# VH-VL binders against q9umr5: the designs that were tried, part 407

Target 1, 268 residues: q9umr5
Amino acid sequence: SYKPVIVVHGLFDSSYSFRHLLEYINETHPGTVVTVLDLFDGRESLRPLWEQVQGFREAVVPIMAKAPQGVHLICYSQGGLVCRALLSVMDDHNVDSFISLSSPQMGQYGDTDYLKWLFPTSMRSNLYRICYSPWGQEFSICNYWHDPHHDDLYLNASSFLALINGERDHPNATVWRKNFLRVGHLVLIGGPDDGVITPWQSSFFGFYDANETVLEMEEQLVYLRDSFGLKTLLARGAIVRCPMAGISHTAWHSNRTLYETCIEPWLS
Short names: E, the ipSAE of ESMFold2; O, the ipSAE of OpenDDE; V2, 0.75 times the mean of E and O plus 0.25 times the DockQ between their complexes.

## First folded at step 18 (VH-VL)

Design pn71 (framework fv_nofazinlimab; at its last look DockQ between E and O 0.82; V2 from the best seeds 0.86)
Fold by ESMFold2-Fast, scan of step 18:
Structure pn71 (fold): chain C 268 residues (1-268), chain A 122 residues (1-122), chain B 112 residues (1-112)
Amino acid sequence: as target 1 above (268 residues)
Amino acid sequence: QVQLVQSGAEVKKPGSSVKVSCKASGGTFSDYAISWVRQAPGQGLEYLGYIIPIFGTGRYNEKFKGRVTITADKSTSTAYMELSSLRSEDTAVYYCARGSYDSTGYEPFDYWGQGTMVTVSS
Amino acid sequence: DVVMTQSPLSLPVTLGQPASISCRSSQSLVYSDGNTYLYWFQQRPGQSPRRLIYKVSNRDSGVPDRFSGSGSGTDFTLKISRVEAEDVGVYYCMQGTKWPFTFGQGTKLEIK
């Protein structure tokens, strides 16, 4: 009787990371069909996000078709951006709850403690040089790199996030907005102790201004212009905000208290 | 003073694999990306793929059906291109080439290696 | 894939005379940022390619000013104002706007 749940992993991740989440769902909603999509695992998570969207789309279509009552999405970290795009490009999706688990919805800008082996110290200030080029845009990280000191380059060169957020014009923007607005609930989860997503408020559509001061969702042009439907969703009562302190980036999918507080209520 | 030095010529049998190295000297390794390009005898240039070392993985031309892997070792400032399941049509000179992302943005192919001849024959 | 077509494929030129090589792309090479990622390379016999021009018209350091690049959209030209003996070789255009990146087939410049 419970709607099926589709899980989309994050950067350098795989289906194995969600074993605790599956245990929690089985305990509270026994009989739920949970599909953890095993695509773009590990290093393949660096493939361009539009390529990932296409692959995940092919995987979710038959699942959604078999569930006329609807499905739920749980999308972790980078996976939340994949799910954002899925909801926009699919004119027939039947997603009830879209649960975004610590995803950089307005982008990423900052050296991360988790990825310090990958990024040399101070690389954050220089990443814009490669990211905002056709070469950089063939890597997922660059698709949502949002340097607040080079916002003009982000707006003009981003092949993914600037388009999905409606920050740059696209021929499909009105259709993408219409499709996204079909979602039943947008559940946003994140917190100050994440240590990877920078600023952490990006998970709630907040982001840095040019002085690296965080402006919350309601102060963003994306929200004020209602570019892809955030203002409309909030007016419908369809946006849920669930911040939680004390949770590191790799623990969002394995914390029982978080699950019971922020995820469980939306899996009907 | 930037120089890219590639490993020596190789003769391989069909079905085997080859791993060509490209050692960079001069400049900071993290400030550039490495492309791999090949040229069959008497033919034009063909783009294989590239790596941005700080991301730890490469991007490969789908034409090669998963046979190409590009890696980088920052400690030795060396990039590698491995091509598996070799066929006679893979006979070519393989070049590495650097692209820098400094104050001018990203520009590919500012310096090239000397080339490595890979011959695939029975 | 974006197809890059060069013309002519063979270009015999008298020393001191100008030479011109055309490059056409099957699609516009203007990226969303307004830049055009079109490059020109020279390959002398037995040598590695050398980048001459980046982003349509910018000459690399050490490249003689007799070389110039121009064009927009889908049509590009490399010009040599006065051909010298050292200019003998094959010239390639390349696009870096759309993955996978592709080269033209090459133009062989030779002295008459």
Scores: ipSAE 0.835, ipTM 0.922, lowest interface PAE 0.8, mean pLDDT 91
Fold by ESMFold2, look of step 20:
Structure pn71 (fold): chain C 268 residues (1-268), chain A 122 residues (1-122), chain B 112 residues (1-112)
Amino acid sequence: as target 1 above (268 residues)
Amino acid sequence: QVQLVQSGAEVKKPGSSVKVSCKASGGTFSDYAISWVRQAPGQGLEYLGYIIPIFGTGRYNEKFKGRVTITADKSTSTAYMELSSLRSEDTAVYYCARGSYDSTGYEPFDYWGQGTMVTVSS
Amino acid sequence: DVVMTQSPLSLPVTLGQPASISCRSSQSLVYSDGNTYLYWFQQRPGQSPRRLIYKVSNRDSGVPDRFSGSGSGTDFTLKISRVEAEDVGVYYCMQGTKWPFTFGQGTKLEIK
């Protein structure tokens, strides 16, 4: 039968948002146990990402223990960063497919409609000043804020993203890489019409250089140094890239064509 | 010139709540940390929590978990601290404070409000 | 929580003489960016606190040169080279490296 599926939500989100995704899975993979984790909902999604990782870890452990054949993760938006950290810190995870649904994997740098709801005026050029301080790092958006014009501050002050990307040395780097590499497949989903993830190529481990020119995953230092296993995974054929145009940020989990094309094949 | 003006002194009964305001003038508001600190009579300073108004939520000291709520109204440049289930040991002067930016980054507690005495008495 | 311990808690000083206040943290205050988020505040009688020193050793604008901060890791010192009458009050250290951010107990400086 089908492996259980665990769903992790994003910023200002809740488990209700995934009702259509649940319907699609039930239709195409009948009998699949799907758990949408109901933690850090709404404004609680602004808590430090390491606090969220700890809470989601506690929730996934019993699910994984009951499924020795493996599980799949579907992780949306900010939730994709939570899931990637889970794969690094759990030395005994059994995740087959990690499905990253429009997640800011290389960070966020943009005033978008979603961030405009949070920030009523444009703040992207100034946010680094508080984000790269201990006061700012207590909030999730600052944990993955990546200002390409202040990369030195990012590399030294990030409490989360620079660590899980292996962009700053730390004593757990080797163990985290080993743990992450136990994943069967990394499925990267996103697209140019997302409207929130900036640059949208962050969902594919692309990001801005200092001139705001997007460099692809294979041009990134974290890939070239294989700092947490991206080069190794790509060489194994374990990375799947599934871009799709025409989908806004809030529609990724409610679009049937997206599900059938990018998600369904990986839920064996 | 940045100024923080707090609401006036309050006398409260045990078990009630108090909400202290902190209005900022003479500078921007939304991208600074607005902190709340209290000082019981003859005692030291105690950090309650803070808010960065652009995120719309606060960080709270676990010591006060469930009793402290910190909010901000960006349109009026006003932060609020509410303390519920008041006890006699909550009698204190409550201060708000705002940070500032210098050439090297963010620094906390540059500007302080005048303080608000909250007395909890039966 | 990081515990901040000040010594002495009461400091009587003769005018014109030096004063020294110690602050010790229960763990290192060095943040990942190489900064040490250790602060000193002065509270004069009947007034709100004011920041004197930020990040260990940097004097705020308008703070006299007779005030200096030093230290590293877990051990920090505020020095007043020549105490003046205006220096009467309570002095607090505070750490801003690890949430929840915490204050020392305070050192009451008095003129003999």
Scores: ipSAE 0.821, ipTM 0.917, lowest interface PAE 0.9, mean pLDDT 91
Fold by OpenDDE, look of step 20:
Structure pn71 (fold): chain C 268 residues (1-268), chain A 122 residues (1-122), chain B 112 residues (1-112)
Amino acid sequence: as target 1 above (268 residues)
Amino acid sequence: QVQLVQSGAEVKKPGSSVKVSCKASGGTFSDYAISWVRQAPGQGLEYLGYIIPIFGTGRYNEKFKGRVTITADKSTSTAYMELSSLRSEDTAVYYCARGSYDSTGYEPFDYWGQGTMVTVSS
Amino acid sequence: DVVMTQSPLSLPVTLGQPASISCRSSQSLVYSDGNTYLYWFQQRPGQSPRRLIYKVSNRDSGVPDRFSGSGSGTDFTLKISRVEAEDVGVYYCMQGTKWPFTFGQGTKLEIK
């Protein structure tokens, strides 16, 4: 039988968004038990990510316990960060494939058309002011806001991303790295036409430098220092990168070609 | 020269709900936290929650067990605080407050509304 | 929740004399960025609260220099070097480091 699949949704999202994904999985892997976690939906997805991690942990623990052979995680958008953190704090997870579906794994600093209504250019450039404060860090968006022009504030004020990345020292860094390395495969999915994740390379652990030049994963300090295990995972062939063009952010979970190419191979 | 003007006094029955407004003027609105604090007669200050309008949702003190809803209308620069299932102990002056930015970062509670008295009585 | 404990709760003071209010937190108020988000508010009779001090020791604009804030970690103090009649009111400390943000009980300053 196929390993259970656990799905974690993204910002302003719900389980309904994954109806096509469920269909695809059912068709290609009949009998697969798929659980789309109905937690922190809609506006509740703006709650602090650590709070979400705890909630999702409570939900996945029983599922994992019933699946001694392991489970697969499909984590979409913001959910990908939640899942990465989840795997970092769980010393006994049994995740075979962690599929990060268009997630801002290295953070967000977006000004795309999709976000412009929310973050005008001037607002985007100044969002660090509120985000890197206790008041801002109570919202998930700020938990992975990564302003490349204010790296010091990010490193010091980010209560989530900087920690799970091991960019800021903390007493659990070694343990979290060990836990995360329990994953069988890390499947990174994203693409240039996403329109939300900014830069889109964040889905592949790429990100802006201080000049807003996008650097690849291998150029990131978190990789070079192997702060949470990316270098180790890559070395053992555990990282899969699946870029795909022509897919908007809201379509990653509803594209058959994407599913067959990037998701299905890792659900066995 | 930011000003916060709150709606007028309210008298409510137990079990009903009240919605207090806080209109901001004299500055931008979306990227500041609007905090709501209440003060029962002769008592101290209690933090209800706050909203950062750009995010569209509030952060609430869990002690109110979901009775508090904070919203914001960016088009009118107005924040709202709704308290449902009112009880006599909810009788208080409710304040809105807004922060500001300085060289040290964001600092809340720089500006305060005049307060709105909400009386809950049968 | 972080408990903020003020002392004293009642503070009768003679005009021109100094006053001191203590605020203790149940845990450290140092945030990850190294700042301490401790605030002091003044509420005069019949008025809205007014922020006096932010981040332990920074005076707001218009606040007389006779007000000063100090402290670190879990122990904080608001001092008034020379109490004036206009200083009558209730003073609150507040922490903004950990949600939910919480106030002290308040200290009522009165003139003897």
Scores: ipSAE 0.935, ipTM 0.970, lowest interface PAE 0.5, mean pLDDT 95
OpenDDE, second read of step 19: ipSAE 0.934; ipTM 0.969
ESMFold2 (binder alone), look of step 20: mean pLDDT 91; pTM 0.937

Design pn72 (framework fv_nofazinlimab)
Fold by ESMFold2-Fast, scan of step 18:
Structure pn72 (fold): chain C 268 residues (1-268), chain A 122 residues (1-122), chain B 112 residues (1-112)
Amino acid sequence: as target 1 above (268 residues)
Amino acid sequence: QVQLVQSGAEVKKPGSSVKVSCKASGGTFSDYAISWVRQAPGQGLEYLGYIIPIFGTVRYNEKFKGRVTITADKSTSTAYMELSSLRSEDTAVYYCARGSYDSTGYEPFDYWGQGTMVTVSS
Amino acid sequence: DVVMTQSPLSLPVTLGQPASISCRSSQSLVYSDGNTYLYWFQQRPGQSPRRLIYKVSNRDSGVPDRFSGSGSGTDFTLKISRVEAEDVGVYYCMQGTKWPFTFGQGTKLEIK
């Protein structure tokens, strides 16, 4: 009688990406009901994140309702941000373990060799100009674009990440914090060889300062101010950090050692 | 100086498709939003959708969903708007437009194409 | 969708006199960044539209000082202090705060 597991995919992704993860869960926890949500697949993953949150919310409500002992969330890449918002907007969620697989929790800047290869005529340094506008904010990528050289624009224009991180005031902030704090465990997974999430420490609530020096979670204002409950969760012993080297972005859900070390222990 | 040059006028039969091009010169193409707007003869402006070429995806006005397709070819700095299942009500001048960057950030519609007249007639 | 309503739809004006065009939105146009994404465009006969005003009151380069924009929330105004012959055309307001972006019906400015 294992708690049900709900899986939320990432950018340009679908349920097919989790076939190995499902095999691992079936081997170690036979009989677990695993639901991989097949909403906002492929190109639809570029829809605004608040639109995705609403769609995923409608899908998870009946699953949570029939599991009074609780559920686990496994949320991959961009999906980890969707799950962050779900936990904040749902007054009655019963999530035990929220397992974040290499998600840009403090945002994405994109100054890695992988992204330089992807954008070889790079105007990436100018994405802040369009991302921090209503035109840009209609795309999920811009909802968590966090340019450390233009933090003032990020704080004022981000329609999603700055709000769920409590970096900008919102009327619902107190309720969102209370709801998020209902989570049993926040399991953070990521690593230096990811190649996509930039900086990779964003998966652990670390991020660049204005000089592109990474400051870890405990040095972030969102942590120090306890804006959405990170400091409270850490004090409760509810935050688990599981970094692993040697894993590329598309391999987090298909590495057996990663599963056994970072995921399996949190699937009761 | 940025210039947007659109393809020439088209006359189409009902039920067919039309593909209008918009070629940008004199500036960086990929990082700007390129919008498509239409205007029926003697009528107002109607927003169809936009593309930000660097993301490789688009936003469409739901009113045209299923009939409009906006694409971009970064190698030729050309955006395209294709409208299918044409009706007489689709007779209009179709404009492409893009923004610019100033001290306030991105501001759309600073540069407009000359317009392409699409006539749908039997 | 946000509905943009312009008034009047037809505006006959004597040369040298002032003209005023109203634009009202069905919802507030204030975005989360505190900016109001309200634009004014001019379309002269046979030409593409030209942006005159961005973010309510900011005049574009090359736009004469006689044009001014004002307003807040849901109520906006474009004013021309002294109408000149070259001002003949249709004027449109547009909101860019909420998707899908929408235009007003247009106001046709004519010399009487």
Scores: ipSAE 0.642, ipTM 0.841, lowest interface PAE 1.7, mean pLDDT 90

Design pn73 (framework fv_nofazinlimab)
Fold by ESMFold2-Fast, scan of step 18:
Structure pn73 (fold): chain C 268 residues (1-268), chain A 122 residues (1-122), chain B 112 residues (1-112)
Amino acid sequence: as target 1 above (268 residues)
Amino acid sequence: QVQLVQSGAEVKKPGSSVKVSCKASGGTFSDYAISWVRQAPGQGLEYLGYIIPIFGTARYNEKFKGRVTITADKSTSTAYMELSSLRSEDTAVYYCARASYDSTGYEPFDYWGQGTMVTVSS
Amino acid sequence: DVVMTQSPLSLPVTLGQPASISCRSSQSLVYSDGNTYLYWFQQRPGQSPRRLIYKVSNRDSGVPDRFSGSGSGTDFTLKISRVEAEDVGVYYCMQGTKWPFTFGQGTKLEIK
C-alpha cells in the first residue's frame, strides 16, 4: 500500500484549502491515508514557528509510528518552514518525500498582495525594525523575514530561520543536520507567477544579495558550507526542483497539472 | 505628541466580561504596538499581552489563556482588551502602553494610558 | 518564565542623598543581537508608570540626569545620585528579552 501523506498548511490557511489535492491523491493513489493537520489555523498561523513545530511534532508522532515503511510530507508556503524544522528536531522521523509547495526557504522580502493584506501601506524597507526584536520574533512572519539590506540584523535577531538554515551557530546544529539528512527526497516547487513569495526563488533556496540580485542555491553560503545538508542531498541525488510558471500562490494545491508533474511522482 | 486615553471605570459581577478601550491620538495608529498591563490594589505590575495592529493579532501571556482577547480598530485608532470569566482576583487597574517603530528601533512603553479601574465584586 | 527579583523592597532615603535599587534576573537578558532588553519604570502615587531607562542604561527623554542605569547579564542597578521629593514612588524593572515579559516586584522609595 501507499505511504501515508501528512499535509501542513500555510499562513492564514486551514485544511479546507487542500480538498482538491486530496481528490488528486485519491484518484492516482487510491487507499492513501492523507492527514491534513488542523493546527494553527487562520490567525493562529501567526504564532511563533517554534511553537508551531512543537504542536505539529506532537501530531505527527503517532502517524509516523503507525507507518513503519515511512510517510510523505506535503508542506505549503509557511508550512514548508515548519516541516524543515520538524525534520531537524525529530531524531526518529521516517519521512521519505518532503514536498515543499512554494515555501520561502531562504526567507521573505517583499510587499506582495499577501503582505499588503497585513500592511495598509508598503513596509518592506521598515519591517526590519519590528521583526528583528524579541517582540517581533513572537510572530511567525517575522521568523522568516529576511531583509537583504540588514543581513547583520537578520543573522543576529532571527530566532528561527537563521538557526534552521545554519546561518547562525546553535548548539544543536550538528544533530539537526544529521536528522534532516535522513529525508529520502527534498522536492522543491515554486514559480515566477506566485505573486506572494518574494523572491520566488526562495522556494528553491535562492535569495537576494545586498543589491537585490537573486543568487541561486549553489551560490549561497548555506549550500557552500553544507550547513544543514543541502550540498550532501544534492550530491546524493535527493533534491528535486520543479519550477512551474502560471501558478499563483493560492493555486499550488489545486492545480492538476502541477500535481501530476511535481507531486504525484514522489508519492510511493 | 501621542496620547493614550482609556475608557472609564467598570464594576462587574463574577463570571461576566469587561472590555477596556485605549484610544491613541497623535501619530499613525499602525506605526506602533499596544501592550496591556494590570496592577491589583497595592501590588505590582503584571503583563497580559500585546498587539501589533498591522499583523491583526495579539500575543497573550499563558496565565490568561482563553480569557483575554486584545484587538485593534485602525479606523478609530483604538485598541481593546477584553477579559472574560471574571474573578475577584481580576480586580485591578488596567493600563495600555505604546511601543514605537522609529529610527532607533522598536522600544516599548514610551507612553502609557491613564489606567482603567475594573472592580469585580460578588 | 524569567523571574525578576528587586532589592530592597522598601527604600527610605534622606533628601539629597543617593539611592540604589538592584534587579536580578533568573537567566541572562542578553538577546542574540547583543542587546539587553532591561527597562526601568517609575510610578508616582496615583499615577501611571513612566519609563525612565531602556536597554539597561539609556535615559528616556525628559528624565533627569540624576537617574542612571547600569549592569550586565543578570545583575542590574538603577541609581539616583541625589534624591528629590518628586522621586517618591515605586520603581520596577522589566525584562523584554524572553516571552512572557516579566516585571520585578517593585521597590518603594520614600523620604525618611
Scores: ipSAE 0.787, ipTM 0.900, lowest interface PAE 1.0, mean pLDDT 90

Design pn74 (framework fv_nofazinlimab)
Fold by ESMFold2-Fast, scan of step 18:
Structure pn74 (fold): chain C 268 residues (1-268), chain A 122 residues (1-122), chain B 112 residues (1-112)
Amino acid sequence: as target 1 above (268 residues)
Amino acid sequence: QVQLVQSGAEVKKPGSSVKVSCKASGGTFSDYAISWVRQAPGQGLEYLGYIIPIFGTARYNEKFKGRVTITADKSTSTAYMELSSLRSEDTAVYYCARSSYDSTGYEPFDYWGQGTMVTVSS
Amino acid sequence: DVVMTQSPLSLPVTLGQPASISCRSSQSLVYSDGNTYLYWFQQRPGQSPRRLIYKVSNRDSGVPDRFSGSGSGTDFTLKISRVEAEDVGVYYCMQGTKWPFTFGQGTKLEIK
């Protein structure tokens, strides 16, 4: 039988967004138990990511315990960062495929139509003033705001992303790396027409340098230092990259071709 | 030049709700955060929560979870604190306080409102 | 939560003499950015609090030079070099490093 699938939503999102994804899974893998976690929905998705990680952890423990052959995670947008941390803090997870669906794995730096719902006027160049403080870090969006022009502030003030990426030291870093490396497959999905994740290569661990030139994963210090295991996973053959053009941010979980190409093969 | 002006004193019955306003002047309303702090008669300061208006949501002290709601109206430059299921121990002066964001970063509690006395009794 | 403990809670002082208030936190207040988000507030009788000191030792504009803040990590001090009549009131320390933000219990400074 098929391993259970756990779905984690994104910013300003809820379980309702995944009705098409559930339909696709039921068609190709009938009998799969799919649990879409309905925690931190809507505005609650702005709560600090470490708080969300704790809540999702409590929800996934009994699901994983009932599935000794393993589970799969499908984590959308901001949810991909929640899942990154979840895999690091759980020393007993049994995740086979971690499918990261257009998630800003190296952070976000850009005003988009999506963020304009929060910010009626562009805040791109000024958001660092708010985000890189203890007050700003109580909001999820600031936890992964990565201003390439203030990288020193990001490295020093980020309470989440800089720590989970191993960009700043943490007492638990060695244990987090060991735990993350237990994952069977890291499936990275994203594309140039997303329109929200900026740069879109953040979904593949690429990101801007100080001149806003995108450097890909293999050129990042986190990869070169193997800070949380990316280089080890790639050498093991465990990283899958599945870029697709023509898909907007809100369509990743509802495009059949994307599902068949990038998700279906990893739902053993 | 900078002022935070709060609404007047209120007397409420146990089990009711109260909504206190804080009108800000001086500067752009979206350029700062608003905190709410209370002080029971003869007691110290207790932090309830804060709102960053541009994020459209607030962060609350867990002690008041489910009872406190902080909102902001940019068009009137006014922040609100609503406390429900009032008990006698909620009798206190409620203060709003501003925290500025500028080119140098974040500077908390630079200005305070005059306070609003909320009395909970029958 | 970070507990903020002030000492003394009652501080009777003679005009012109120095006064010191201690504030101790249950955890280090150094944020990852190297800043220490410790603040001192003064509340005169019948008035709202006002900020005197931000980030341990920086004096707000309009605050007299006789006020000074110092400390690091978990131990902080507010000093008044020569107490004046207008200094009567309650003084609070506050930490803004870790949510929820918390105040000390207050120190009442009185002239005797």
Scores: ipSAE 0.744, ipTM 0.879, lowest interface PAE 1.1, mean pLDDT 90

Design pn75 (framework fv_nofazinlimab)
Fold by ESMFold2-Fast, scan of step 18:
Structure pn75 (fold): chain C 268 residues (1-268), chain A 122 residues (1-122), chain B 112 residues (1-112)
Amino acid sequence: as target 1 above (268 residues)
Amino acid sequence: QVQLVQSGAEVKKPGSSVKVSCKASGGTFSDYAISWVRQAPGQGLEYLGYIIPIFGTARYNEKFKGRVTITADKSTSTAYMELSSLRSEDTAVYYCARPSYDSTGYEPFDYWGQGTMVTVSS
Amino acid sequence: DVVMTQSPLSLPVTLGQPASISCRSSQSLVYSDGNTYLYWFQQRPGQSPRRLIYKVSNRDSGVPDRFSGSGSGTDFTLKISRVEAEDVGVYYCMQGTKWPFTFGQGTKLEIK
């Protein structure tokens, strides 16, 4: 039988968004137990990411306990960051494939059409003022806002992303790295036509330098220092990169070709 | 200069709801936190919650979760605090406040509204 | 939950003399960015609170230099070097380091 699949949604999202994904899994892997976690839906997805990690942790523990052969995670958009933290804080997770579906793994910095709809009077260059404060850090968006022109503020004030990426020291860093390295496969999915995740290469641990030139994962200090295990995972052959053009942000979980190419091979 | 103007005093019955407004003038409305603080007669300050209008949602002190709702209307530059299931202990002056920004950071509570007295009586 | 404790709660001061108010937090107020989000507010009778000091020691524009803030970690002090009649009111400390943000119980400054 197939390992259970746990799905974690993204910003302003809910379980309803994954109806097509569930259909695809049922067609190719009939009998798979798929649990779409119905927590922090809609506006509640703006709650601090550490609060979301705690809630999702409570939900995944019994699922993992019932599946001694292991489970798979499919984590969409912001949900991919929740899953990054889950894999680090859980001493006993049994995740085989962690499938990160267009998630801003190195952070977000962009005035996308989606963000302009949400923030029509704000420029991306000004969000650092509110985001890098205790007030802003109570909102999930600010937890992974990564302004490349104020990298010092990001490194010091980010209460979430800078810590789980090992960009700032933390007493639990060694344990978090050990736990994260227990994952069987890290499957990274994303693409240039996403339109929301900026830069789109953030889904593959690439990010802007101070001149807004994208540096890929292997050029990042967190990779070179192996801060949370990326270099070790890559050397182990455990990182899968699956970029695909032509897919908008809200279509990653409803595109059959994407599913067949990037997701289906990692479900077992 | 930034100015916050609040709605007038209210007298409410126990079990009812009250909605206090806070209209901002000067500056940009959307990209800062608007805080709500109350003060019972002769007592200290108590933090209810805050909203960042660009995010469209608020953070509430757990003590008031389920009873307080903070919203913002960007078209009128007005924030609202609604408190339901009113009790006599909710009798207080309710204040809105917002920060100022500098080149490197964020400083909350630089500007305060004049306060709105809400009296809950039977 | 961060508890903020002020002392004294009542502070009678002779006009022209110095005054000092203590504020202690149950947890360190140093945020990860190295800043300490400790604020001091003044509330004159019948008025809205007014922020005097932000981040421990920085005076707001228009606040007289006779007001000063100091401290670190969990222990903070607001000092008035020479009390004037207009200083009558209640003074509050507040922490903004950890949600929910909390105020001290207040110190009533009176001229004796």
Scores: ipSAE 0.771, ipTM 0.888, lowest interface PAE 1.0, mean pLDDT 90

